# VH-VL binders against Hydrogenase maturation factor HypA (hypA): the designs that were tried, part 27

Target 1, 132 residues: Hydrogenase maturation factor HypA (hypA), of Synechococcus sp. (q2jir9)
Amino acid sequence: MHETDMTRALIQTLRDWWQSQPGQPQIARVHLVVGQFTCVEPASLTFAYAAQTQGTFLQGSQLVIRETPLIAYCHPCGQEYKPEIGRRYACPNCGSPMEEIRSGRELKIDYIEIDYIECSTNFTPPAQPEVA
Below, E stands for the ipSAE of ESMFold2; O stands for the ipSAE of OpenDDE; V2 stands for 0.75 times the mean of E and O plus 0.25 times the DockQ between their complexes.

## First folded at step 15 (VH-VL; framework fv_telazorlimab)

Design g4 (from n2 with light chain S91N; at its last look DockQ between E and O 0.42; V2 from the best seeds 0.69)
Fold by ESMFold2, look of step 15:
Structure g4 (fold): chain C 132 residues (1-132), chain A 124 residues (1-124), chain B 106 residues (1-106)
Amino acid sequence: as target 1 above (132 residues)
Amino acid sequence: QVTLKESGPALVKPTQTLTLTCSFSGFSLSTWGVGVGWIRQPPGKALEWIALIYWDDDKYYNTALKTRLTISKDTSKNQVVLTMTNMDPVDTATYYCAHLKYDFWSGEYYFDYWGQGTLVTVSS
Amino acid sequence: EIVLTQSPATLSLSPGERATLSCRASQSVRYMHWYQQKPGQAPRPWIYWTSDLATGIPARFSGSGSGTDYTLTISSLEPEDFAVYYCQQYNDYPYTFGQGTKVEIK
């Protein structure tokens, strides 16, 4: 469904980033911000990610999702409110329709957690003394 | 390689309907997070966004032009079609189609590739 | 609708001079984007996300700003830089453009 296709697009974005990185780091976790008003189900996305990353450069990595709440602003009342998703989107105080969304439409990479740590390649341990 | 090319009539008479086709390659409108937009530019004037169509068939129109515009896609032919009714000399412009792509780092859509544009002149 | 106002309308300068182009939004936007356009050509993406140069754009170009005020700067004008520059926002529909700043030879 849409989460499957979205996950393919996300993985392509990650592949492009990964190819641009020195040493092609091993990715441990991908942190994604997903708003409640995106029509994206986090559990479905996590499932699709796990399935699609098998046998790829992302094998063994986790998708970590932080959800953001739907928050709207009511201009007549001059204040924020939380619409009831799937039930009532209008301002509960004055009934004005939802127009300004201040949170809940995010769908983006927050940051990437990698296991790759560059160490000096010039270190040579001293020769071990021979046993007499 | 992403490419787009606009095609349609160079001359349209006032009141007629304009039909423009955007033919593209290097991407599919079935791909999540992809869209095609239409932007126009009257000679010597600013760019004006006029319509968008997304991979999921969501459509958006410039509010000043909405009643005159229809956008559609044919995913199998890699084409987007724009129609604009009741053309007027003020609609004389170069019309561009452009590839719209979702960017997961910013969380926003943007235009990354543009067609070369096609000049449409509206005069009697 | 978010209105983008560019200033100045025309910037007349000589090669080697510094150019500063302003774009003011009628509402706060998260990012500003810039295009270069030469006569008879399509607009070329120039700067994305306020400050990220598009592929192949010279380092003498830079972008900055936040909220409602954004700037494109050319540190030392080259002959190829004389063109019209447009700002654009993707913050809300319709995705509007500024009216352009023409950078021309004095």
Scores: ipSAE 0.718, ipTM 0.816, lowest interface PAE 0.8, mean pLDDT 89
Fold by OpenDDE, look of step 15:
Structure g4 (fold): chain C 132 residues (1-132), chain A 124 residues (1-124), chain B 106 residues (1-106)
Amino acid sequence: as target 1 above (132 residues)
Amino acid sequence: QVTLKESGPALVKPTQTLTLTCSFSGFSLSTWGVGVGWIRQPPGKALEWIALIYWDDDKYYNTALKTRLTISKDTSKNQVVLTMTNMDPVDTATYYCAHLKYDFWSGEYYFDYWGQGTLVTVSS
Amino acid sequence: EIVLTQSPATLSLSPGERATLSCRASQSVRYMHWYQQKPGQAPRPWIYWTSDLATGIPARFSGSGSGTDYTLTISSLEPEDFAVYYCQQYNDYPYTFGQGTKVEIK
């Protein structure tokens, strides 16, 4: 149910970006990263996207989802592990509770593919902070 | 345009309950990925996160203040209410409400718009 | 909770100088947000990665870092840059702020 509302928000984000782009290029594919610990169902999201993009600037575009696994870090053991979602979240080695998640909570646009337009400018995503 | 405005008493007596209202416009608290948070700042001190309410009525509180806090929303009125019980002079601060938005580019929430803040003084 | 420690507490510099502000988290966070606050004003989102707020922040400001260590850099201080800067994490509840770094004119 929340995938529908989430999709609406995603489309709005894409719209804002799209409107800011010179020439308003045709979006071919939207690449999304979805963590397994987000409770977002990729199939439901894809369905919602397909339904809600009808008659919009995203008509004919495809949502491509890459999933990321849940990875936690156990401080006592000094190592990463993969919790079993819905079953066991504690460290399998020492039993310590899950306190730090390193992966699995992602929900973001990775990148956008646009169709070639002769007068189109290069896609310029928002600047990411530099990693020192 | 998003706007937020805090309202409530400027003066509260010790042990009394503070009730603050955040009135906002330019967004709906029924929209996915939207929240309203409260942050306070004692005079000349750092910012302190207090509470947060999301569009789905999920609520989070400052751990140290949790027992004293209640946050609620009235989506139809575009209002969020914060109550804080057993006020003490140490709770004297400027209280801000802020709009929280999810950013799909970063995959993070952020407070993008803030109210002007309201000074609450706790004194006998 | 995730504790954010900013350093230094006060940075006294002259216009034109480079400012480096540090924020250290007690555990790894995905991203660190920065706010600018001037006296008598509400905090303003300042350093962030979002298309919505990317407008209006001067290019002399930059954010860097990963894991537990983050830095806000002002390449060349302008008079309007003298303010208090706070870092904040949205990684885990409760959300927390650093204690702030005051950038003041020398």
Scores: ipSAE 0.836, ipTM 0.885, lowest interface PAE 0.4, mean pLDDT 92
ESMFold2 (binder alone), look of step 15: mean pLDDT 92; pTM 0.920

Design g5 (from n2 with heavy chain G33S; at its last look DockQ between E and O 0.47; V2 from the best seeds 0.63)
Fold by OpenDDE, look of step 15:
Structure g5 (fold): chain C 132 residues (1-132), chain A 124 residues (1-124), chain B 106 residues (1-106)
Amino acid sequence: as target 1 above (132 residues)
Amino acid sequence: QVTLKESGPALVKPTQTLTLTCSFSGFSLSTWSVGVGWIRQPPGKALEWIALIYWDDDKYYNTALKTRLTISKDTSKNQVVLTMTNMDPVDTATYYCAHLKYDFWSGEYYFDYWGQGTLVTVSS
Amino acid sequence: EIVLTQSPATLSLSPGERATLSCRASQSVRYMHWYQQKPGQAPRPWIYWTSDLATGIPARFSGSGSGTDYTLTISSLEPEDFAVYYCQQYSDYPYTFGQGTKVEIK
């Protein structure tokens, strides 16, 4: 149920970006990162994307999803661990409750693939965070 | 165009309850991922996050202020209401409401639009 | 809660100089947001990685960092850049702000 709404929001985000691009390039693929701890079902999201992109600027484009595992950090142990979603979230070594998540909550665009346009000279992708 | 406006009393007596209303336009709290938050700033001091309400009625509060806070929404009126009990002079601040948006590029929420803020003075 | 510590508290510089503002988190965050605030005004989103808000922010501003350490850099200060800058995290509840860095004219 949430995948439908998420897809709508995603498409809007893509539209805003697309409209700002010179020449409005054809989008071939949208690469999305989805964490396993988001409760987002990749198959449902893919289905929703295919359905909602019909008759739009994204028609014919594909949603490609990369999943990320849930990884937490145990401060007492000083190490990362993989909680068992739906079963055990506490640190397997010391039993401390999960307090810090390092991975698994992602829901973001990784990058976009566009079809080559010969006249497109001013493609400006969205700024990416700089890692120091 | 997204707009937010805070309304409520400019003056509150100690121990009284503050009720602030955020009236907004340009978006709906029925929209997935949308939220409205409250932030306050004492004169000449830092920003302090107070509370947040999402489209699905999920609510979050500042830990230190949680027992005093209630946030609610009326989606049909495009309003969010914040109540804060047992007001004290230390609670004197400019109170802002802000629109929270999810960004798929960063994968994070952010406050993209803010109200102008309303000064609330707590004094006897 | 995640505590954000900004440094320095005050940065006194002249126009044309480089400004470096630090924000340190008590634990790892996914991303750090920055707000600019001028006297008598509401805070404004300033450093963010979205096409929606990136419009209007001068290129002399940049954000960098990962984990617990984040930096806002102004390559060459302009008169309009003198303000208070706040960092904020949305990685965990409660959401929290840094105490702010005041960039003032020397």
Scores: ipSAE 0.769, ipTM 0.859, lowest interface PAE 0.5, mean pLDDT 91
Fold by ESMFold2, look of step 15:
Structure g5 (fold): chain C 132 residues (1-132), chain A 124 residues (1-124), chain B 106 residues (1-106)
Amino acid sequence: as target 1 above (132 residues)
Amino acid sequence: QVTLKESGPALVKPTQTLTLTCSFSGFSLSTWSVGVGWIRQPPGKALEWIALIYWDDDKYYNTALKTRLTISKDTSKNQVVLTMTNMDPVDTATYYCAHLKYDFWSGEYYFDYWGQGTLVTVSS
Amino acid sequence: EIVLTQSPATLSLSPGERATLSCRASQSVRYMHWYQQKPGQAPRPWIYWTSDLATGIPARFSGSGSGTDYTLTISSLEPEDFAVYYCQQYSDYPYTFGQGTKVEIK
């Protein structure tokens, strides 16, 4: 399972970061960006994360995934468009093949949310994009 | 500790096919998000990336060389093999293999460990 | 493909001087990476993701830039710093390198 191995690698990345931190903080949420034009299914990652983190330094933490849409750019038309994943990738206006991808290839940590005792009520994470 | 070592002939005649092997340890090509790349450097000139192979057998080639290149892996032997056909004196270079790793913070791959390199001379 | 052009081709300086190495990309890249190479040796990773020093690299080195214009700076040259420095991008295939800037003793 791709997502199981991917989650193991993510947890190792988080362990390396966590071991380098003063006080080895309690992690509340791990925010991940996952593009639609990847071989990665967000639900599968979330499931694997929940299974692999129990009993670890990530106990009690959540994996929060922000999905990014596949967006391509058609140079002949000078316009962005959304390819039909698995069906049709060419520009719907002129038929040019897909060549420039503007969004949808992401797979990365956005930011880490740490539990704070005194300042948790004023905590505002970096803005998450609206689902639109 | 990741290590890589290139092996193959030091001398190749024009038109012959070059076969290079990258033998490595400290990682496995069955590990998600890992790859091996080949980079060459002609004497006194810049580095030139030539090929990549990933854990899932995805392959990428330098477009200028693509018709002459084949890359493959043998995960059980911890080896990657590069084949380059129709060698020419301009292909004389030191050939390096390098470990390619995914970085979850940047969301990109990068080379972190390199082999010592092997000089391949194409006669005439 | 993305072409990286380094300048100057050669930088002749004395120990203790400040060195500024430039790398310009033919189109915007997300990050620039730098390698140091000495004769007869493989390239060594030096700076990742524009400004992050690789393990064990001295603080006199720094990287900066964005878009198409990137810089590696050595604040005060030490004898061990005389080498060739290459920039590289990972923003699109093929991954490409600059042609190098040789930092040599004046």
Scores: ipSAE 0.598, ipTM 0.770, lowest interface PAE 1.1, mean pLDDT 88
ESMFold2 (binder alone), look of step 15: mean pLDDT 91; pTM 0.903

## First folded at step 16 (VH-VL; framework fv_telazorlimab)

Design j1 (from g1 with light chain W49Y; at its last look DockQ between E and O 0.70; V2 from the best seeds 0.71)
Fold by ESMFold2, look of step 16:
Structure j1 (fold): chain C 132 residues (1-132), chain A 124 residues (1-124), chain B 106 residues (1-106)
Amino acid sequence: as target 1 above (132 residues)
Amino acid sequence: QVTLKESGPALVKPTQTLTLTCSFSGFSLSTWGVGVGWIRQPPGKALEWIALIYWDDDKYYNTALKTRLTISKDTSKNQVVLTMTNMDPVDTATYYCAHLKYDFWSGYYYFDYWGQGTLVTVSS
Amino acid sequence: EIVLTQSPATLSLSPGERATLSCRASQSVRYMHWYQQKPGQAPRPWIYYTSDLATGIPARFSGSGSGTDYTLTISSLEPEDFAVYYCQQYSDYPYTFGQGTKVEIK
C-alpha cells in the first residue's frame, strides 16, 4: 500500500527531527497539509499512521490532516479558477488547459504540537508547546 | 553516511554511446521518496540537469536531451545507469550523480548529496 | 521549463564588502535553493528553501525572496567566499539551475 510506505518515510522525518530536539519532547499532534491533487488518500494515511506509531516515540500522537483544494491560475484570463476534479480541468472562461496549480499539490508537515516542560518550582510560567 | 561515485569512460568519440554508472551507499532506491539524478557541467559553464530516477521507477529527462537519454536502476547493486546516445563534442562535461530526497518540511524534492563527478571528453 | 536568470554574471568585490546576488525565475516558485562551487569541486548545498542555511554555513550568508525574485546576501566577504554561486528551483521539471554568479576579488 502506497500510503504505508509514505507513512514510514514521514515517521522517519519526524524521528530525525525529534532526535535533534533538546529533551526529546512528547509529540501530541502532527499537522499535515495534503492537497486534493496528490493521489494521496488522507483516510489511508491516517490509518497507516495510527498503526505504525504504536510502540514508538509517536505513540498516542494524532495525525491531523488539512486538505487543500485544487486551485489553478489561468494566465490568459489573469484569474484563479477551481477545476472540476475528474471532470474538467480547463479554464471555464477561455478554455485554456490547466497549467499553473496554486493549491492542491501539497504534501508537507505544517507544524508539530508538543507538550511543554513544567517548571518544578512553579516560579515561572509553563513553557508553551514547541512547534516546527 | 550517503556517498555516490560516478564511473565510466573519460574519453568517447563523436557518435558513440556513453554509459555512466552511479554507485552509491548509505541509502536504498527502494525507500519511498528517494531518487538519483544526473547533472552535468561543461567546462566553465552552468550546471545542467539531465535525468532522474525514483524509487518507484518513475523517470524524468531534460526535454532538450530526452531522445538521447535512458536511465535505469539496479536496486540490488545500489547502482543507477545513464546512457546517452550520439555523443558530440558539445557534450564534453563533468557528469555528477546526486541523491534526491523528498522533504516533508518543504513538500519538495532536493539534491542533498553529490558525487565527485567524472569528466567525459568527446573528441576524435 | 522554468528559466532562472542570475545577475550579475560576475561580482567583483573586496574582502569585507557586502555581496548581493540575484536570481530571477521565469515563473513563480515557492522556494529557491543555492549552491556554492569552487574550481574542480562538486557544487555544495549552501541555502535551502530560500533562507535556511545548510549545515556549517556561516551566518554572514542569508537568503530571501519570494515569487520570481530571490537574493543571496553575504554581509561581509571573507577570502573563502570567492566562488561561483548557483540558484536552483524544485517547483517543476526539469529542476533547473541558474547560470551562476561568480564572486571574485577586485
Scores: ipSAE 0.593, ipTM 0.742, lowest interface PAE 1.1, mean pLDDT 87
Fold by OpenDDE, look of step 16:
Structure j1 (fold): chain C 132 residues (1-132), chain A 124 residues (1-124), chain B 106 residues (1-106)
Amino acid sequence: as target 1 above (132 residues)
Amino acid sequence: QVTLKESGPALVKPTQTLTLTCSFSGFSLSTWGVGVGWIRQPPGKALEWIALIYWDDDKYYNTALKTRLTISKDTSKNQVVLTMTNMDPVDTATYYCAHLKYDFWSGYYYFDYWGQGTLVTVSS
Amino acid sequence: EIVLTQSPATLSLSPGERATLSCRASQSVRYMHWYQQKPGQAPRPWIYYTSDLATGIPARFSGSGSGTDYTLTISSLEPEDFAVYYCQQYSDYPYTFGQGTKVEIK
C-alpha cells in the first residue's frame, strides 16, 4: 500500500517533468535510488510502477532501482559501519548507538533515459568550460 | 491552486491553551509525500519551525516546545490543528501553516506554499 | 538540532550592488533552502535545494554551497530585493531556520 501511493506520487512528478520537456520525449527508463533503510520494497515498487503506468505517458517504460546500503558513522571510533537492519543499530566495535546515517535513506530519481527520436537536433550540451 | 489559511484566537491569556486551525485547499493530506507544518515568528524576530504532520499521521515537533504541542489532522475537512499549552507572552507571534511536498529529484521535502499567518498575542 | 547561522545580520547596500549572504550549518546538510520575507508578509520560497530558483524568481538570484557552508547571491540588487532572507535545512528534524539576513538600502 505504501509503494502504491508512493508510485502515484512518483508518476505525478514524472508527469510534471515530462510536460515541461520540449517535445515530450518518450521515457524509456526511470532510474530510482532506494535506500535499504527506507522500508521501501523494490519489488513492490517495481510492480506498482508497472501497474500504474499502463495507459499513461510512461507506458512501456521501466523502473530501474539502485539500492543503497545503510551506512552509519561511529563518532567514538571515527569510522563507518554497516548496521544490521532489524537487528542491532550500534557500532560493532564499541557498541555506541547509531546516531549518524550517511547512506540508506535515499529515495530519489537518479536519472531518466529517453528514447532519442532521430530528429532530435543534436543538442550539443554547452561545452563544459575547460577547467584551465 | 494550493491555499492555506490560519485561524484561531488573536488574543490568549497566559497559561491558557492556544488552538490554531489550518484550513487548506488544492491538495489532500491523504496524498503520499504531503505534509503540513507550522512555523511562527515573533514580531521583528526570526522564523521558528514548530511542528509538522504528514499524510500518514507521522508527527514531528520542535524539541524545545514538544511538551506543549499537539498537532493533528482531519483529512476529510482539509484541516490541521495545532494546540499549544501554557502560553506565555514569549509565545506572541505570527503563526503560519505551510504545505510540505516531497521532491523525488532531490529526495527531500520542502515548503512550497504558506498561509498569510495569524497574529497571536499572549497578554493578561 | 542543526543550528543555522546567517551572516551578516544586516547588509546595507545600494541598488546595482552585489549581495552575498551566508548560511552556516552546525553540521553537514545536503541542501539549503532560502526564503524571502518583506514586512507584513509571509515568507516566500526563494531558492530550493541550494541552487534551484523558485518559480518566478529572477535570474539575478543564485544559490550555492555544500556541507556546512551555503550562499545566496544577488548579482545586482533591485529595489524590490530589499528584504529579509532566511535559510532553512530539511536534512534533519527539527527543520530549523537561520536567524535571517536583512538586506537594506544604504
Scores: ipSAE 0.823, ipTM 0.881, lowest interface PAE 0.4, mean pLDDT 93
ESMFold2 (binder alone), look of step 16: mean pLDDT 90; pTM 0.894

Design j2 (from g1 with light chain S28D T50A; at its last look DockQ between E and O 0.72; V2 from the best seeds 0.72)
Fold by OpenDDE, look of step 16:
Structure j2 (fold): chain C 132 residues (1-132), chain A 124 residues (1-124), chain B 106 residues (1-106)
Amino acid sequence: as target 1 above (132 residues)
Amino acid sequence: QVTLKESGPALVKPTQTLTLTCSFSGFSLSTWGVGVGWIRQPPGKALEWIALIYWDDDKYYNTALKTRLTISKDTSKNQVVLTMTNMDPVDTATYYCAHLKYDFWSGYYYFDYWGQGTLVTVSS
Amino acid sequence: EIVLTQSPATLSLSPGERATLSCRASQDVRYMHWYQQKPGQAPRPWIYWASDLATGIPARFSGSGSGTDYTLTISSLEPEDFAVYYCQQYSDYPYTFGQGTKVEIK
């Protein structure tokens, strides 16, 4: 349910962007970054995207998700560590509770791939005059 | 078009409870990534963030004011209500409600539309 | 909470001059926004995500920064630019504002 609603919002964002683009290019792929410490399930999001993009300007496009790991920083140890999601949110070395997250909360568009209509602009660059 | 309007009493006595209503149009507070926040500004002073409610009823409060604040929403009426107890003259301010939107490009929220604000004076 | 300190408190300049406003955070922030406010009006979103101008904002405005230091720049002040500018962080709750920089006419 969460991914469905999120997908709807994502599509609206993409629509707004798409409408603002000259020529309204065909979107081939949407690259999304999803942190592991988000409550977003990539598979569910991908499914929702595929379902909701039918009959829209995004029809045929693909959602590509890159996951980012949960990375925390332990101030006492001065080191980053990877907490075990759902298990223990504490430094494995000193046991300090997780306070600072450096990665894993991301939910954003990384970039969009558009199908370049090879405008074969046969722009033959004007022959640079040969400086005799 | 998104619009927000604050309503409530212009004058509140000390120790009384302030109730403000934000009525909005142009969006739904059932939409993912949408929230409504309250910001206040004492006359001639800086802006202060007060509270925020999201579409999923998640709520956040200013830490210093938390014990005095309650934020709620009525999605069907397109309204958000803020209550603040034990009002003091120091709470005299213009109170704004604002629309919060999630931006997928940055991955963060931002307030993109504001009400005109309502001045609340706390005085005996 | 994240404390935002803006400097200077007041900037007195003439039209056509360059204005540089600073916002410093007490810790690293990922997202900083700027608002413009004129007397008797609500704040208006001005710059999103440190450098992205809101819709309709003139190109003479720019934003930059990362970490703890952010800057709003007006390349050449116009009469309508004289206002108070606030920075706001969206990195952590509670969301906080700077104390504002007043850009006033000299």
Scores: ipSAE 0.780, ipTM 0.861, lowest interface PAE 0.5, mean pLDDT 92
Fold by ESMFold2, look of step 16:
Structure j2 (fold): chain C 132 residues (1-132), chain A 124 residues (1-124), chain B 106 residues (1-106)
Amino acid sequence: as target 1 above (132 residues)
Amino acid sequence: QVTLKESGPALVKPTQTLTLTCSFSGFSLSTWGVGVGWIRQPPGKALEWIALIYWDDDKYYNTALKTRLTISKDTSKNQVVLTMTNMDPVDTATYYCAHLKYDFWSGYYYFDYWGQGTLVTVSS
Amino acid sequence: EIVLTQSPATLSLSPGERATLSCRASQDVRYMHWYQQKPGQAPRPWIYWASDLATGIPARFSGSGSGTDYTLTISSLEPEDFAVYYCQQYSDYPYTFGQGTKVEIK
């Protein structure tokens, strides 16, 4: 399945980043933006992620997906429109073929959420006033 | 270690068809997010992107050259083949193939490894 | 098609001087990439994503910019830095290159 192969590539990207980080942080969530016009199924991707992260530096982390809608721009009409995925891609007003896609092809890491586990009980506070 | 090498004729005559092969190692063109592109450079001139093929067999051609170009892959041989018809002296250039990779941080593809290039001269 | 215009065409400088190379796009691009090329050699990736140095590139190089205007800066020229530098965009097909800026010894 294509999502399985994509997930391997995503995990390699995360591994390269993680290895470059000082302290190699514990990752809690990976936030991904996935467009509706990418042929990527979020549920399949989430399933592949959960399966492939077992026993890795991503153990216990969650893949969180934000979907973006397919939005195109019709140059003859000078306006945006929402194509009907799987049915009609041309501009509903003038019939021009879909040419400029403004949203829906995203497939990228939005941000990584890490756990900041308390690593030390040693904290040097400022001097406190003495009580009488 | 990713490597690419171009092979084909050093000299073609005008109107002939050029066939170039990109042989590579260190990656598979069946891997998600991978592609191979062709770029050329006439002597002393700028680089010009020509064609691109992705792991899923999606293909893109430079619009100015599209009617003359065909790109294909043989994943089992780790090869990409570019065919360009009706060669003209203006097509004299060094032809490069390059590894294309998807970057999940930017959401864009980019070329990270290039072949050494092969000079193709078009003259009688 | 997105046209990339580099300036100056030639930059004649002495070792130790600062070099500033400009690349202007005909429309907004998200990222600009830079290559270095010496005679008889393939282009070498130099700067990715406007500002990220490729592996092994010296810290005297930097990149900046956004939208339509991008720069490559060499803080103090070394003898090995005299070459042609090309910018490239990946925002839309065809993936286009600038015409190059030649950095040469004065």
Scores: ipSAE 0.667, ipTM 0.792, lowest interface PAE 0.9, mean pLDDT 88
ESMFold2 (binder alone), look of step 16: mean pLDDT 90; pTM 0.902

